VH-VL binders against Protein disulfide-isomerase A5 (PDIA5). Designs and how they scored, part 1

Scores and structures below are computed, not measured.

Target 1, 129 residues: Protein disulfide-isomerase A5 (PDIA5), of Homo sapiens (Human) (q14554r378to506)
Amino acid sequence: WMQNPEAPPPPEPTWEEQQTSVLHLVGDNFRETLKKKKHTLVMFYAPWCPHCKKVIPHFTATADAFKDDRKIACAAVDCVKDKNQDLCQQEAVKGYPTFHYYHYGKFAEKYDSDRTELGFTNYIRALRE
Positions, changes and structure headers below are counted from each chain's first letter, unless a header gives other numbers; Kabat numbers aren't used for antibody chains.
F, E and O stand for the ipSAE by ESMFold2-Fast, ESMFold2 and OpenDDE, each averaged over both directions (binder to target, target to binder). V2 = 0.75 x the mean of E and O + 0.25 x the DockQ between their complexes.
Where letters were taken out, [cut] stands.
The coordinates of atoms that the task and the answers printed are left out; those that the model quotes come from them. Centres of patches stay.

## First folded at step 2 (VH-VL)

Design a01 (framework fv_alextatug; at its last look DockQ between E and O 0.08; V2 from the best seeds 0.00; counts 0 for: pae E 11.8 > 2, placed apart)
Fold by OpenDDE, look of step 3:
Structure a01 (fold): chain C 129 residues (1-129), chain A 119 residues (1-119), chain B 110 residues (1-110)
Amino acid sequence: as target 1 above (129 residues)
Amino acid sequence: EVQLVESGGALVKPGGSLRLSCAASGFTFSNAWMSWVRQAPGKGLEWVGRIKSKTDGGTTDYAAPVKGRFTISRDDSKSTLYLQMNSLKTEDTAVYYCTTDYWGEMDVWGKGTTVTVSS
Amino acid sequence: QSVLTQPPSASGTPGQRVTISCSGSSSNIGDNYVSWYQQLPGTAPKLLIYDNNQRPSGVPDRFSGSKSGTSASLAISGLRSEDEADYYCATYDDSLSAWVFGGGTKLTVL
């Protein structure tokens, strides 16, 4: 009759809490951070978004692939956070996930191709040349 | 700590051959483009050649003075860059540096190894 | 002989601003990013400026780079005695498929 209820497992760490090579940016440091990187691919996302969840591992892997390159960055912005809402609007984010390429902080183009590690990696590699 | 360590510098006679090595550590070597740069005594820096990463084709480029005589290669499993120098000339005398050549600049340099070509 | 042209020497007194020029052509400086390297006496070169005007970590902001057309310039403000070194500009030349360096500028701090 009496079962000791087992405590629920601790919540899984958020993407931001995970130790990855992805730069998690907020409104306060977005511009300044991007200006220091020649090439930055930014993922605008919502944590609850199923498509975002699917792409996060690929994007994370991509960030890790270029972790040793000081000129390259893979960054992420949680658009659900209150402090990032204005930023996401300013960057014309209309859906999740959205990927923007920035060149030394300047918006260059929207990435609208394969949302896989290979896709992202190839894209960044192409920027290299 | 990112580090490049050159070795293999020696005194050789004209027409001789020598192979230099560059041991890399502290970064993912296999992803890096690598270059050799040399500096003759009391002279300026001279680019010798480059090898791209395998993922970027692994191709090589060489400066005109060393084309056909020098060969750059890499062993990613050993994180080592090589410079095979054949048909050496007196004008090849220099300190030889290995450098990263990742994305348009040479941000990491070794301390260099000295090659002297003299009769 | 160098593809890129630098003055062979420059000088200044502590606190002064000095500028080192680097001239090239369309196939090199014109179309590619310029980097600058500092070589202290008896040492290996060090990256000082990349992508025309970017400073690596550890390089003080008194070093600045600029590029216009087929020419580049390195500016050193607040000159210090420790700045005495050789400075080289470099870029990639598309026509040669090669990195090219300037001849180097010996900077003397008087």
Scores: ipSAE 0.559, ipTM 0.855, lowest interface PAE 1.0, mean pLDDT 94
Fold by ESMFold2-Fast, scan of step 2:
Structure a01 (fold): chain C 129 residues (1-129), chain A 119 residues (1-119), chain B 110 residues (1-110)
Amino acid sequence: as target 1 above (129 residues)
Amino acid sequence: EVQLVESGGALVKPGGSLRLSCAASGFTFSNAWMSWVRQAPGKGLEWVGRIKSKTDGGTTDYAAPVKGRFTISRDDSKSTLYLQMNSLKTEDTAVYYCTTDYWGEMDVWGKGTTVTVSS
Amino acid sequence: QSVLTQPPSASGTPGQRVTISCSGSSSNIGDNYVSWYQQLPGTAPKLLIYDNNQRPSGVPDRFSGSKSGTSASLAISGLRSEDEADYYCATYDDSLSAWVFGGGTKLTVL
């Protein structure tokens, strides 16, 4: 018989700590990483944002659906982190979530359609045309 | 200089086994996905299977005709790709090429090694 | 017996344009990128076009690719004798979970 000490509940894992196919980027690797992928859909977010929290499962499922395609990435940038604030300002992020599509690292357009797995997946599939 | 060199091709009897090797040089082999592609005499190209980099999970995929009989593996310390061929059939007779594979972009190819399955 | 259909042969004269077609379905060409390979007699294949229409370094701009719906095309302009080769299209097939090649097109010059 052994009694374990009363432990505090474990901290909730951050999106970055979850093992998913989402590519979590920071200011110092953002531009180099985007240049290596033909198509990248980037979600700029804040962990506290309720709208962001609702989209995360959909965006994660989309990233997992395209994990075997080396030319496609679904990436995320946490704009609340001190080290990412300059990046989010440079990319003209004014609210959360914000979705940008980049073609070989070049900003092409904002994604403003449905924030669902189907919406994201249909958008990315169309890029292969 | 980026190159791939296949070896191990031979004449084998139906039901036999053979292991092919592919030696890579001039690029970072450990980062590359690798595929095997074969070509029967006078016929077209046929994808055999692929292996992902260890960073991308190191998993393998195979075309239906070879599934369960062939195994692809890699040794990154030796920059070498392998194809283990078991239960060989006469229809496996072909030149076997190894190639780099960036989601179907097969950029670097070896010269091939010939496998003949005949009694 | 290829899942991607190419004409078995094509021909042209020097200086002309030749187009080679590659026909598939919604589960392959319709959903995925197409690449093209050139195989000169007695040699290994060489990547000629990737991502539907992109050329690797060293491939002349006389070679171009396109994709529309479930079909892809390779165009060779300013045809030269050294272009005489077998040409293969390739893509991923979602239903087979495999990469597939077309049956190949033997291009004859002259």
Scores: ipSAE 0.217, ipTM 0.770, lowest interface PAE 4.5, mean pLDDT 91
Fold by ESMFold2, look of step 3:
Structure a01 (fold): chain C 129 residues (1-129), chain A 119 residues (1-119), chain B 110 residues (1-110)
Amino acid sequence: as target 1 above (129 residues)
Amino acid sequence: EVQLVESGGALVKPGGSLRLSCAASGFTFSNAWMSWVRQAPGKGLEWVGRIKSKTDGGTTDYAAPVKGRFTISRDDSKSTLYLQMNSLKTEDTAVYYCTTDYWGEMDVWGKGTTVTVSS
Amino acid sequence: QSVLTQPPSASGTPGQRVTISCSGSSSNIGDNYVSWYQQLPGTAPKLLIYDNNQRPSGVPDRFSGSKSGTSASLAISGLRSEDEADYYCATYDDSLSAWVFGGGTKLTVL
């Protein structure tokens, strides 16, 4: 018989597997985690969505810009995961990506402005007063 | 009651090593960022370094005077913060405080543990 | 000298208002939140003010903080003998990637 072929190369790490400043949340820890943060901008996404893939570098850079402010988080929820299905439905996520701002875990408003690092950072800076 | 208790302070010769421990109780340690702050005799407060929660990446940052010599780690299963201090210098002589993050609702300081580095 | 500059001492009599300044730069106070700590003799520091002007539970409203440009200020009104302590400002410095404390101000209540 033929020998086993050489194993395929490891896949590129997912956004969650990358070591970034983005806080990846799940339904079980969403509320408790966000109530500890004065300001959280949350990206609800699907990993396969091209619109999400375009924004991920910008959102990741935004998270890095605020990484040392303990009261600010840039968080992400993968709505395709079974454990996040109820959360994304409760938060009325109708499409991807969707961006919500939370104040101490309470929904405040939907973010509908520019989906660039500059757009996100200007928004968060305005919240800091 | 939320509290932090440091231990491991001792008299050590220059070039020596110490490991400090900080036992946490009364809060969810795994969610907290933790810092070490020191105070030399008769001097002010000096930030030593920080470790983030694992959820926020678990990464560490250090003040320049200790970078490369000190290592902060955490054991969430034991609710314990550590400071490994290597290549100690006389200027490392201080009381070392363990702190929660500076987020206002969880502001807890330990009573400190004394490290003396002298020949 | 420290990155954040405080007067080394301040004084007042009971009932007076005293202010303690903290001068920094655009890389620290200019873009980051300021906190203040009180250290009574022989004790660990205690958080007094966070987020520039917010008081933790249990801190009296006679303690107040403010920030303008690259400077911050702690005000203590209705001064009491128990306020005799060292006071430190603190903030994050973006250029150092580090928390920094002021040198401290020893407040004497006469």
Scores: ipSAE 0.006, ipTM 0.564, lowest interface PAE 11.8, mean pLDDT 87
ESMFold2 (binder alone), look of step 3: mean pLDDT 92; pTM 0.939

Design a02 (framework fv_alextatug)
Fold by ESMFold2-Fast, scan of step 2:
Structure a02 (fold): chain C 129 residues (1-129), chain A 119 residues (1-119), chain B 110 residues (1-110)
Amino acid sequence: as target 1 above (129 residues)
Amino acid sequence: EVQLVESGGALVKPGGSLRLSCAASGFTFSDAWMSWVRQAPGKGLEWVGRIKSETDGGTTDYAAPVKGRFTISRDDSKSTLYLQMNSLKTEDTAVYYCTTGEYDYMDVWGKGTTVTVSS
Amino acid sequence: QSVLTQPPSASGTPGQRVTISCSGSSSNIGSNYVSWYQQLPGTAPKLLIYSNNQRPSGVPDRFSGSKSGTSASLAISGLRSEDEADYYCAAWDDSLSGYVFGGGTKLTVL
């Protein structure tokens, strides 16, 4: 009389657990890491956010496209982690996803163009000279 | 090329029933959230309801005026979206559009199918 | 009455900049992304702006969106006669658990 409902499938890997070229940053390494890269595009996100989920494949593909360029990084910060809340507040993140461009660790501008691989790659190529 | 083609629109009497279909092509239908939006003659757009992909739970949401009377369903094997309309009222007279729903927006729209509820 | 408030009409001449407002509340625009739709006479609507300010492929950069608090705006620069259409804003409403549209703005190019 035991009903054995089928076990749910195992949880899917988080973005941080996926093997990609995206540089996942936290509050304690954010500043020092960005200072070492000429150009960094940072995605501030929440894992539960549907808009973030839609962009993640595009942002990941962009990071992978620039993996061989040592001057360029595509980085991500999970703003719902306790250890990142101060960072996301300091960077004036008011919603998810938010995209910031940093030049040698210095905030230069918000990225507000197309949230597609093509949009991100065109933006980064313009910064590359 | 993404296409949505609605069908099933007709003239029906108040209290009647009607089922609309939306045939989808050019994208992976099973991954898409789908919505129905209607527009009464000379009036604005009114969202009817949506159905999420199976991956996102396959749940439905409905606008208050149709809740309890309309049912949205999907057949991923046929790439087809359905709207079952029961207990039709004259206020349901409209062009019904099928749309793909990308979380916060209606991305692609069909050309619509006309439903007229009249005695 | 629509849940989101738009002016019923707007007008401009070719080359001008026109803005269309959309007002909501904390449960819709205040908490969720805004999208905009263009409906040319006799045609189905098409997506013009999504996620407050993003353009789909094929939409010219003359069209831009913005959001502040519980309000949103659509701006059309370099107005052309072919921009004559009805424009609708929309957002998810948390309290209704549904998607809501503005009443639409009929844009006339004089």
Scores: ipSAE 0.006, ipTM 0.539, lowest interface PAE 14.8, mean pLDDT 88

Design a03 (framework fv_alextatug)
Fold by ESMFold2-Fast, scan of step 2:
Structure a03 (fold): chain C 129 residues (1-129), chain A 119 residues (1-119), chain B 110 residues (1-110)
Amino acid sequence: as target 1 above (129 residues)
Amino acid sequence: EVQLVESGGALVKPGGSLRLSCAASGFTFSDYYMSWVRQAPGKGLEWVGRISSDYDGGTTDYAAPVKGRFTISRDDSKSTLYLQMNSLKTEDTAVYYCTTGLYSFMDVWGKGTTVTVSS
Amino acid sequence: QSVLTQPPSASGTPGQRVTISCSGSSSNIGSNYVSWYQQLPGTAPKLLIYSNNQRPSGVPDRFSGSKSGTSASLAISGLRSEDEADYYCAAWDDSLSGYVFGGGTKLTVL
């Protein structure tokens, strides 16, 4: 028999500080990174956005589910960062979150379906087939 | 189901050579990084080396104790990973595991094949 | 000697919480993802935690990982007898250009 006091919770990291399978991209590496992947679903977001906060766990789970498929990536761009604002404007991001699918770095379509792990996973599976 | 099956383990004299194989199934082998990890009797895990996917150039990295003596290669047409071991030493005695993972972490492991180096 | 430092043993009773530490340096844990592996007696290792704190499908949520600076920890809550195993941490080491393991921790459930 032993007493187990709970350890204090660790500090809450930002999404970029959470070391997940999500590729966190910036203006400087966006184009070159996307060209190397056959299929990339990109989430353009703002850290303060409540709608974005609800989706982040689902998008992260999707990225982790496809971590072993080298041809597929789930990427994110923080549009509030100064260095990313030009990129988000160039990609015609009008609100947060915005989801774009890129095929070998070329914009193919906007994803407007369910913002759940199941929705994202079904979409990506359809692209893969 | 992702499955890895190692083979080729044997008793070898010091200075000898041996080639291990790892047969992969249940996934697109060519897309994955592959590693070899060994475990000496009663000891901990020791990473041996890895080979990147074909897309990343099939580049290899090795742990210092095996560098220059061991060579990792892959045959994507056969979904098979190899470890060529030369100039074997008694310290190379271990169970050798084949592993797969996208960014060098060891996602799936085989059951291992035993290599014994003794006179 | 292992590059990453773990205690050689840890113990607890059923239902308790146990933590296993893993200490490294700026070239490994400080810069790279940490993974944890469970090895039951007589079996091959199994991936338990990847990317510091992520669980593969099939690993119960009572297993959790964390990383702070150059150290990492594995926490096992609701300890069960089936958790008796050797636990290993691992990370890529930039200075060695190779993956490094901790020395392993033998967990006993008393």
Scores: ipSAE 0.006, ipTM 0.527, lowest interface PAE 15.7, mean pLDDT 85

Design a04 (framework fv_alextatug)
Fold by ESMFold2-Fast, scan of step 2:
Structure a04 (fold): chain C 129 residues (1-129), chain A 120 residues (1-120), chain B 110 residues (1-110)
Amino acid sequence: as target 1 above (129 residues)
Amino acid sequence: EVQLVESGGALVKPGGSLRLSCAASGFTFSEAWMSWVRQAPGKGLEWVGRIYSKYDGGTTDYAAPVKGRFTISRDDSKSTLYLQMNSLKTEDTAVYYCTTDSYFEGMDVWGKGTTVTVSS
Amino acid sequence: QSVLTQPPSASGTPGQRVTISCSGSSSDIGYNYVSWYQQLPGTAPKLLIYENNQRPSGVPDRFSGSKSGTSASLAISGLRSEDEADYYCGTWDSSLSGYVFGGGTKLTVL
């Protein structure tokens, strides 16, 4: 039929496609990458999750704040990707977003505090001291 | 059996050079972080430096007293760790141990040590 | 002059419990794992405790470690004559970008 639909808006860049200091990891490079960093805060997420979408700008700002510190990383794992599903199951991710802190690749604790740039930066600064 | 065997210790004059070797067996050497630790006669343990695995960048860290004078290297094909010691000082006199290293498990495996004496 | 502070000596009698302290700062013990090493006279050091409180295979449960803030401690229960040795704590120091040991504690079994 003759519907004259509006053209869809252009696709928005994914978080992985944005130029940020967030380290995007997949199952096959996760453990080797984390072992090289003293402190890594990892955000396990799903691109469709509204709570994840709200946190992404805060987590990105945190990563940018620590970009010049070679000992610190803010990393993200997309748990919806087929190749990451085993990793997210192994790391006991039960919902999105989930935040884990790793010391030289070893799981230390879940981060369950404020999901804001201030909350994340204060947490990482305390580890750095 | 996991084993480390140091060699190369000797009497050297101040300002001299010496290379120590550490032969590893019983584990996958290429995946291991390795360290050198020394102990002066009757004194405590002093960390000298560390070398990361090639998978972790193969870089090195050194204690301040040896930085610029000592170099740690590895040959994964021979499962051997090296310590090149230049511009030796009397305060470098010690038993030198090679160790496996990790952030989590500390220095798990130690050799028996090799003695370096710097004197004239 | 060690970065980590240990008492130079400790003593106990057979069957007693003895503790050895190790004090540091926020850049070392504060957020890094602590290991303990035992050195019997005339021998190379041996890893006794790693990751604050874990024991390698073959280390009896009489040995235990703990960490609180910028301090760590090694506890030896049921003290035996064969425990007479030098004990060292060790950890990574982030400000120095290097591993640091305590000055060592000489344990005497009376």
Scores: ipSAE 0.006, ipTM 0.538, lowest interface PAE 15.2, mean pLDDT 87

Design a05 (framework fv_alextatug)
Fold by ESMFold2-Fast, scan of step 2:
Structure a05 (fold): chain C 129 residues (1-129), chain A 120 residues (1-120), chain B 110 residues (1-110)
Amino acid sequence: as target 1 above (129 residues)
Amino acid sequence: EVQLVESGGALVKPGGSLRLSCAASGFTFSNAWMSWVRQAPGKGLEWVGRIKSKTDGGTTDYAAPVKGRFTISRDDSKSTLYLQMNSLKTEDTAVYYCTTEYGDWYMDVWGKGTTVTVSS
Amino acid sequence: QSVLTQPPSASGTPGQRVTISCSGSSSNIGYNTVSWYQQLPGTAPKLLIYYNNQRPSGVPDRFSGSKSGTSASLAISGLRSEDEADYYCAAWDDYLEGWVFGGGTKLTVL
């Protein structure tokens, strides 16, 4: 029997490697990026988290729905990355996923409603009123 | 073609009133935030005030020198922005430009300006 | 006086690089993005730079912007005679709750 009879399949692309409208942010560009958007909903996550994996398609669909609106962004921060640890601590992230709404870069509130495309979309639409 | 065209500029005596108009075309006016910016003869640019789109609350903000005297309004059905100027002072003499505004970030499209002269 | 501070004039020769500074405070440039406007003689201002360092379509890459702390700069490389104009920086001011402009810089190409 062969130990490795076939080449392993390529690994699945990470969320950051996928071509989506989600803004993937890191500690060194987080503050400056958020200041340039009137409304930003940020998902703080860990790639290994099952609850995060379930939300990612919904959050991505939401980001894609608002991609042509320059005032709105859906952003994500990978809190497992070394360079993001300080940011996630500063933002008081206690678990994954955590959703925060920022208004012109200022923390306004934590989003604790439905983690679905409909829930996120309704929330963002209400912010525009 | 995206255009902003100001009109209504005139010679007015101190204490008088005047209404400026800004006709927009070539884009969806109802979605735009709109600002007025003025420039006194030989001087720099000075922001006058702004009005947000109805979707973003339709609120207005004014620079301190004009607050209480000037009022900004919009008529989305006519794609027109207005600046109502009351209690005019000689220091209000300027070319008045209307602009589209993207949030608190930048002013994109500018009109050609309309001249207001306040003199006795 | 203007809230943001620019030198009243700047000059250079064709092909040279010129920089125009813009100084503010924590309530304006320190917290918000900077935009720059070019005003050719007898014309309305035109957006030249937004989001500190982005160019609108049609603005050549000879024009670039930067921001550090409470200050911003506009750089013009490969200077040309058609660059003679007044240049203004602007930012939203959270304390004044309004837009503030620099006093303008008159650029002369010698």
Scores: ipSAE 0.005, ipTM 0.538, lowest interface PAE 15.1, mean pLDDT 88

Design a06 (framework fv_alextatug)
Fold by ESMFold2-Fast, scan of step 2:
Structure a06 (fold): chain C 129 residues (1-129), chain A 120 residues (1-120), chain B 110 residues (1-110)
Amino acid sequence: as target 1 above (129 residues)
Amino acid sequence: EVQLVESGGALVKPGGSLRLSCAASGFTFSDAWMSWVRQAPGKGLEWVGRIKSETDGGTTDYAAPVKGRFTISRDDSKSTLYLQMNSLKTEDTAVYYCTTAGYSYFMDVWGKGTTVTVSS
Amino acid sequence: QSVLTQPPSASGTPGQRVTISCSGSSSDIGYNYVSWYQQLPGTAPKLLIYENNQRPSGVPDRFSGSKSGTSASLAISGLRSEDEADYYCGTWDSSLSGYVFGGGTKLTVL
């Protein structure tokens, strides 16, 4: 093998650093970005949260399923970041993960169904047609 | 070993109340979504309702026949699931099973059931 | 009563292949994963198939599931006497916001 077994492994990329179809938003661009999309499902999360970590692969797969649909976005907000705390309070985020659906930037409802790729995709498909 | 043990089944008069318990062991109960499923004598399976983990919002969903009469709750410190049954009807007579629910809504682990009989 | 439609009975001889059907609508089987449950006489149901075609640990590969449109099927190959049981399909119904079962199929091994 060509790999040095004593060398430390490279650090795993954070969700924000991964090359995915998830749109990572911050307080500065949240409102402006959501207004441009007919349908946005937003995951409010904390990187250290074990339940958030379990959902991330499912939410990422959902974003990838709709990546070519210009009317749909799957977005995420890291509520632990200092600059996002005001946003997360304004959006009434009381725990992690929290999922909200926005229609052209306006809050429509909280998503409280299954936190699986199938659950998320079924929800979004119902919104399209 | 993963195990669910139901208890509390009894003979109750119509209009009465009863609380069922389900003791869980062998897995992390606090992370699990839990359901109740019932089966009337000689009949098929009927879903009663579910409760999500507290970290997933702790919300409940109920089948139409029991909505407004039954309440599902949990005590994670005791690894115990509850079904509070009010305004009982003869058609509520069944074996009641406690189940764990998977994230894709399958009933993974089942208890052995506890029998509820509603009659005069 | 039951939302999903199953034949009330099915039968076969040892070694035969039998298939049990489950029919629903666009709001249940059409949208969501299908599971199958086996109930041996006098016992609690046991998960047999989940997510249309996946087997839990300990379920032999003689049992297989499939789904097409608004219908699902359970196939049992190499039928054995211990397979004699009631079989139920189940899925989430998005219009009811609840889980629904089929009426059950009593499998008799002749």
Scores: ipSAE 0.005, ipTM 0.534, lowest interface PAE 15.4, mean pLDDT 86

Design a07 (framework fv_alextatug)
Fold by ESMFold2-Fast, scan of step 2:
Structure a07 (fold): chain C 129 residues (1-129), chain A 121 residues (1-121), chain B 110 residues (1-110)
Amino acid sequence: as target 1 above (129 residues)
Amino acid sequence: EVQLVESGGALVKPGGSLRLSCAASGFTFSEAWMSWVRQAPGKGLEWVGRIYSKYDGGTTDYAAPVKGRFTISRDDSKSTLYLQMNSLKTEDTAVYYCTTDEYIYSGMDVWGKGTTVTVSS
Amino acid sequence: QSVLTQPPSASGTPGQRVTISCSGSSSNIGSNYVSWYQQLPGTAPKLLIYSNNQRPSGVPDRFSGSKSGTSASLAISGLRSEDEADYYCAAWDDSLSGYVFGGGTKLTVL
């Protein structure tokens, strides 16, 4: 008997662990990061939320589309993490997902349109013009 | 062409003062956050401080060793960054680099070639 | 000394893969994005990686970054002689309210 026990499979990567252009923010760096960018669309989410899971690929694709524009960011905040709960309360997040647009760190409006790559991309492009 | 050029490095006695300049070109300087980073002879990199764009409040942050002695300022009309160094100490001897902090994710994108400051008697 | 911990040296042969580690704490790497810088002998540092794993324009894809918990890693695949340089990691530190650098790793290509 020379067989070694099989190693357990690695856990599925969390959204934050994936190599994407989405900026994953926490309470400690949220304000200073948003001040740096002219336009930031922020997705407030919970990992367990089915509606959030459906949107994540679309939001990620949007972030990747704007990765070369240093004035634009697509950011995400995991509101279930202990360190982010105060931030999500301060930002008046009442459900998941919630999308906010910030102009140089100042809350400007809530995004309530289509939760698709096309919807997000068209919204951000309109902000630039 | 995006470029940063430092100047003003010199030999200064302990307790003295010196002002460094950093001339920026090829990008919209007024929108950029800017940092100073230094490197003592044979040593590693050490962040000195940063200044935000005027659109982001124009405020400054400093590393503990220089707080109260160094002042960072900017002149957007001249696309120039400054580091005013007062009460210089021997341990301030280093090559001083100016950098852009244009990446929102804690990246110092563009670096100058550096200017050398020597503090000795 | 430096706040972030890197090995002082690393080495490899042409074509091989080399990794450089960077270890921090919850107040820096654990809470903030990591960047990596390459300093060729006698030159200013150059940004290699930002946001843990993103490459600036002009940096070849054989350079990659990763982060897990309070540690980060820079991987260089297809190692070339021109990669001989000092490599530094950096992150914002919440407790210090400033950027902190690793001590640097001197990479030698044998």
Scores: ipSAE 0.005, ipTM 0.537, lowest interface PAE 14.5, mean pLDDT 87

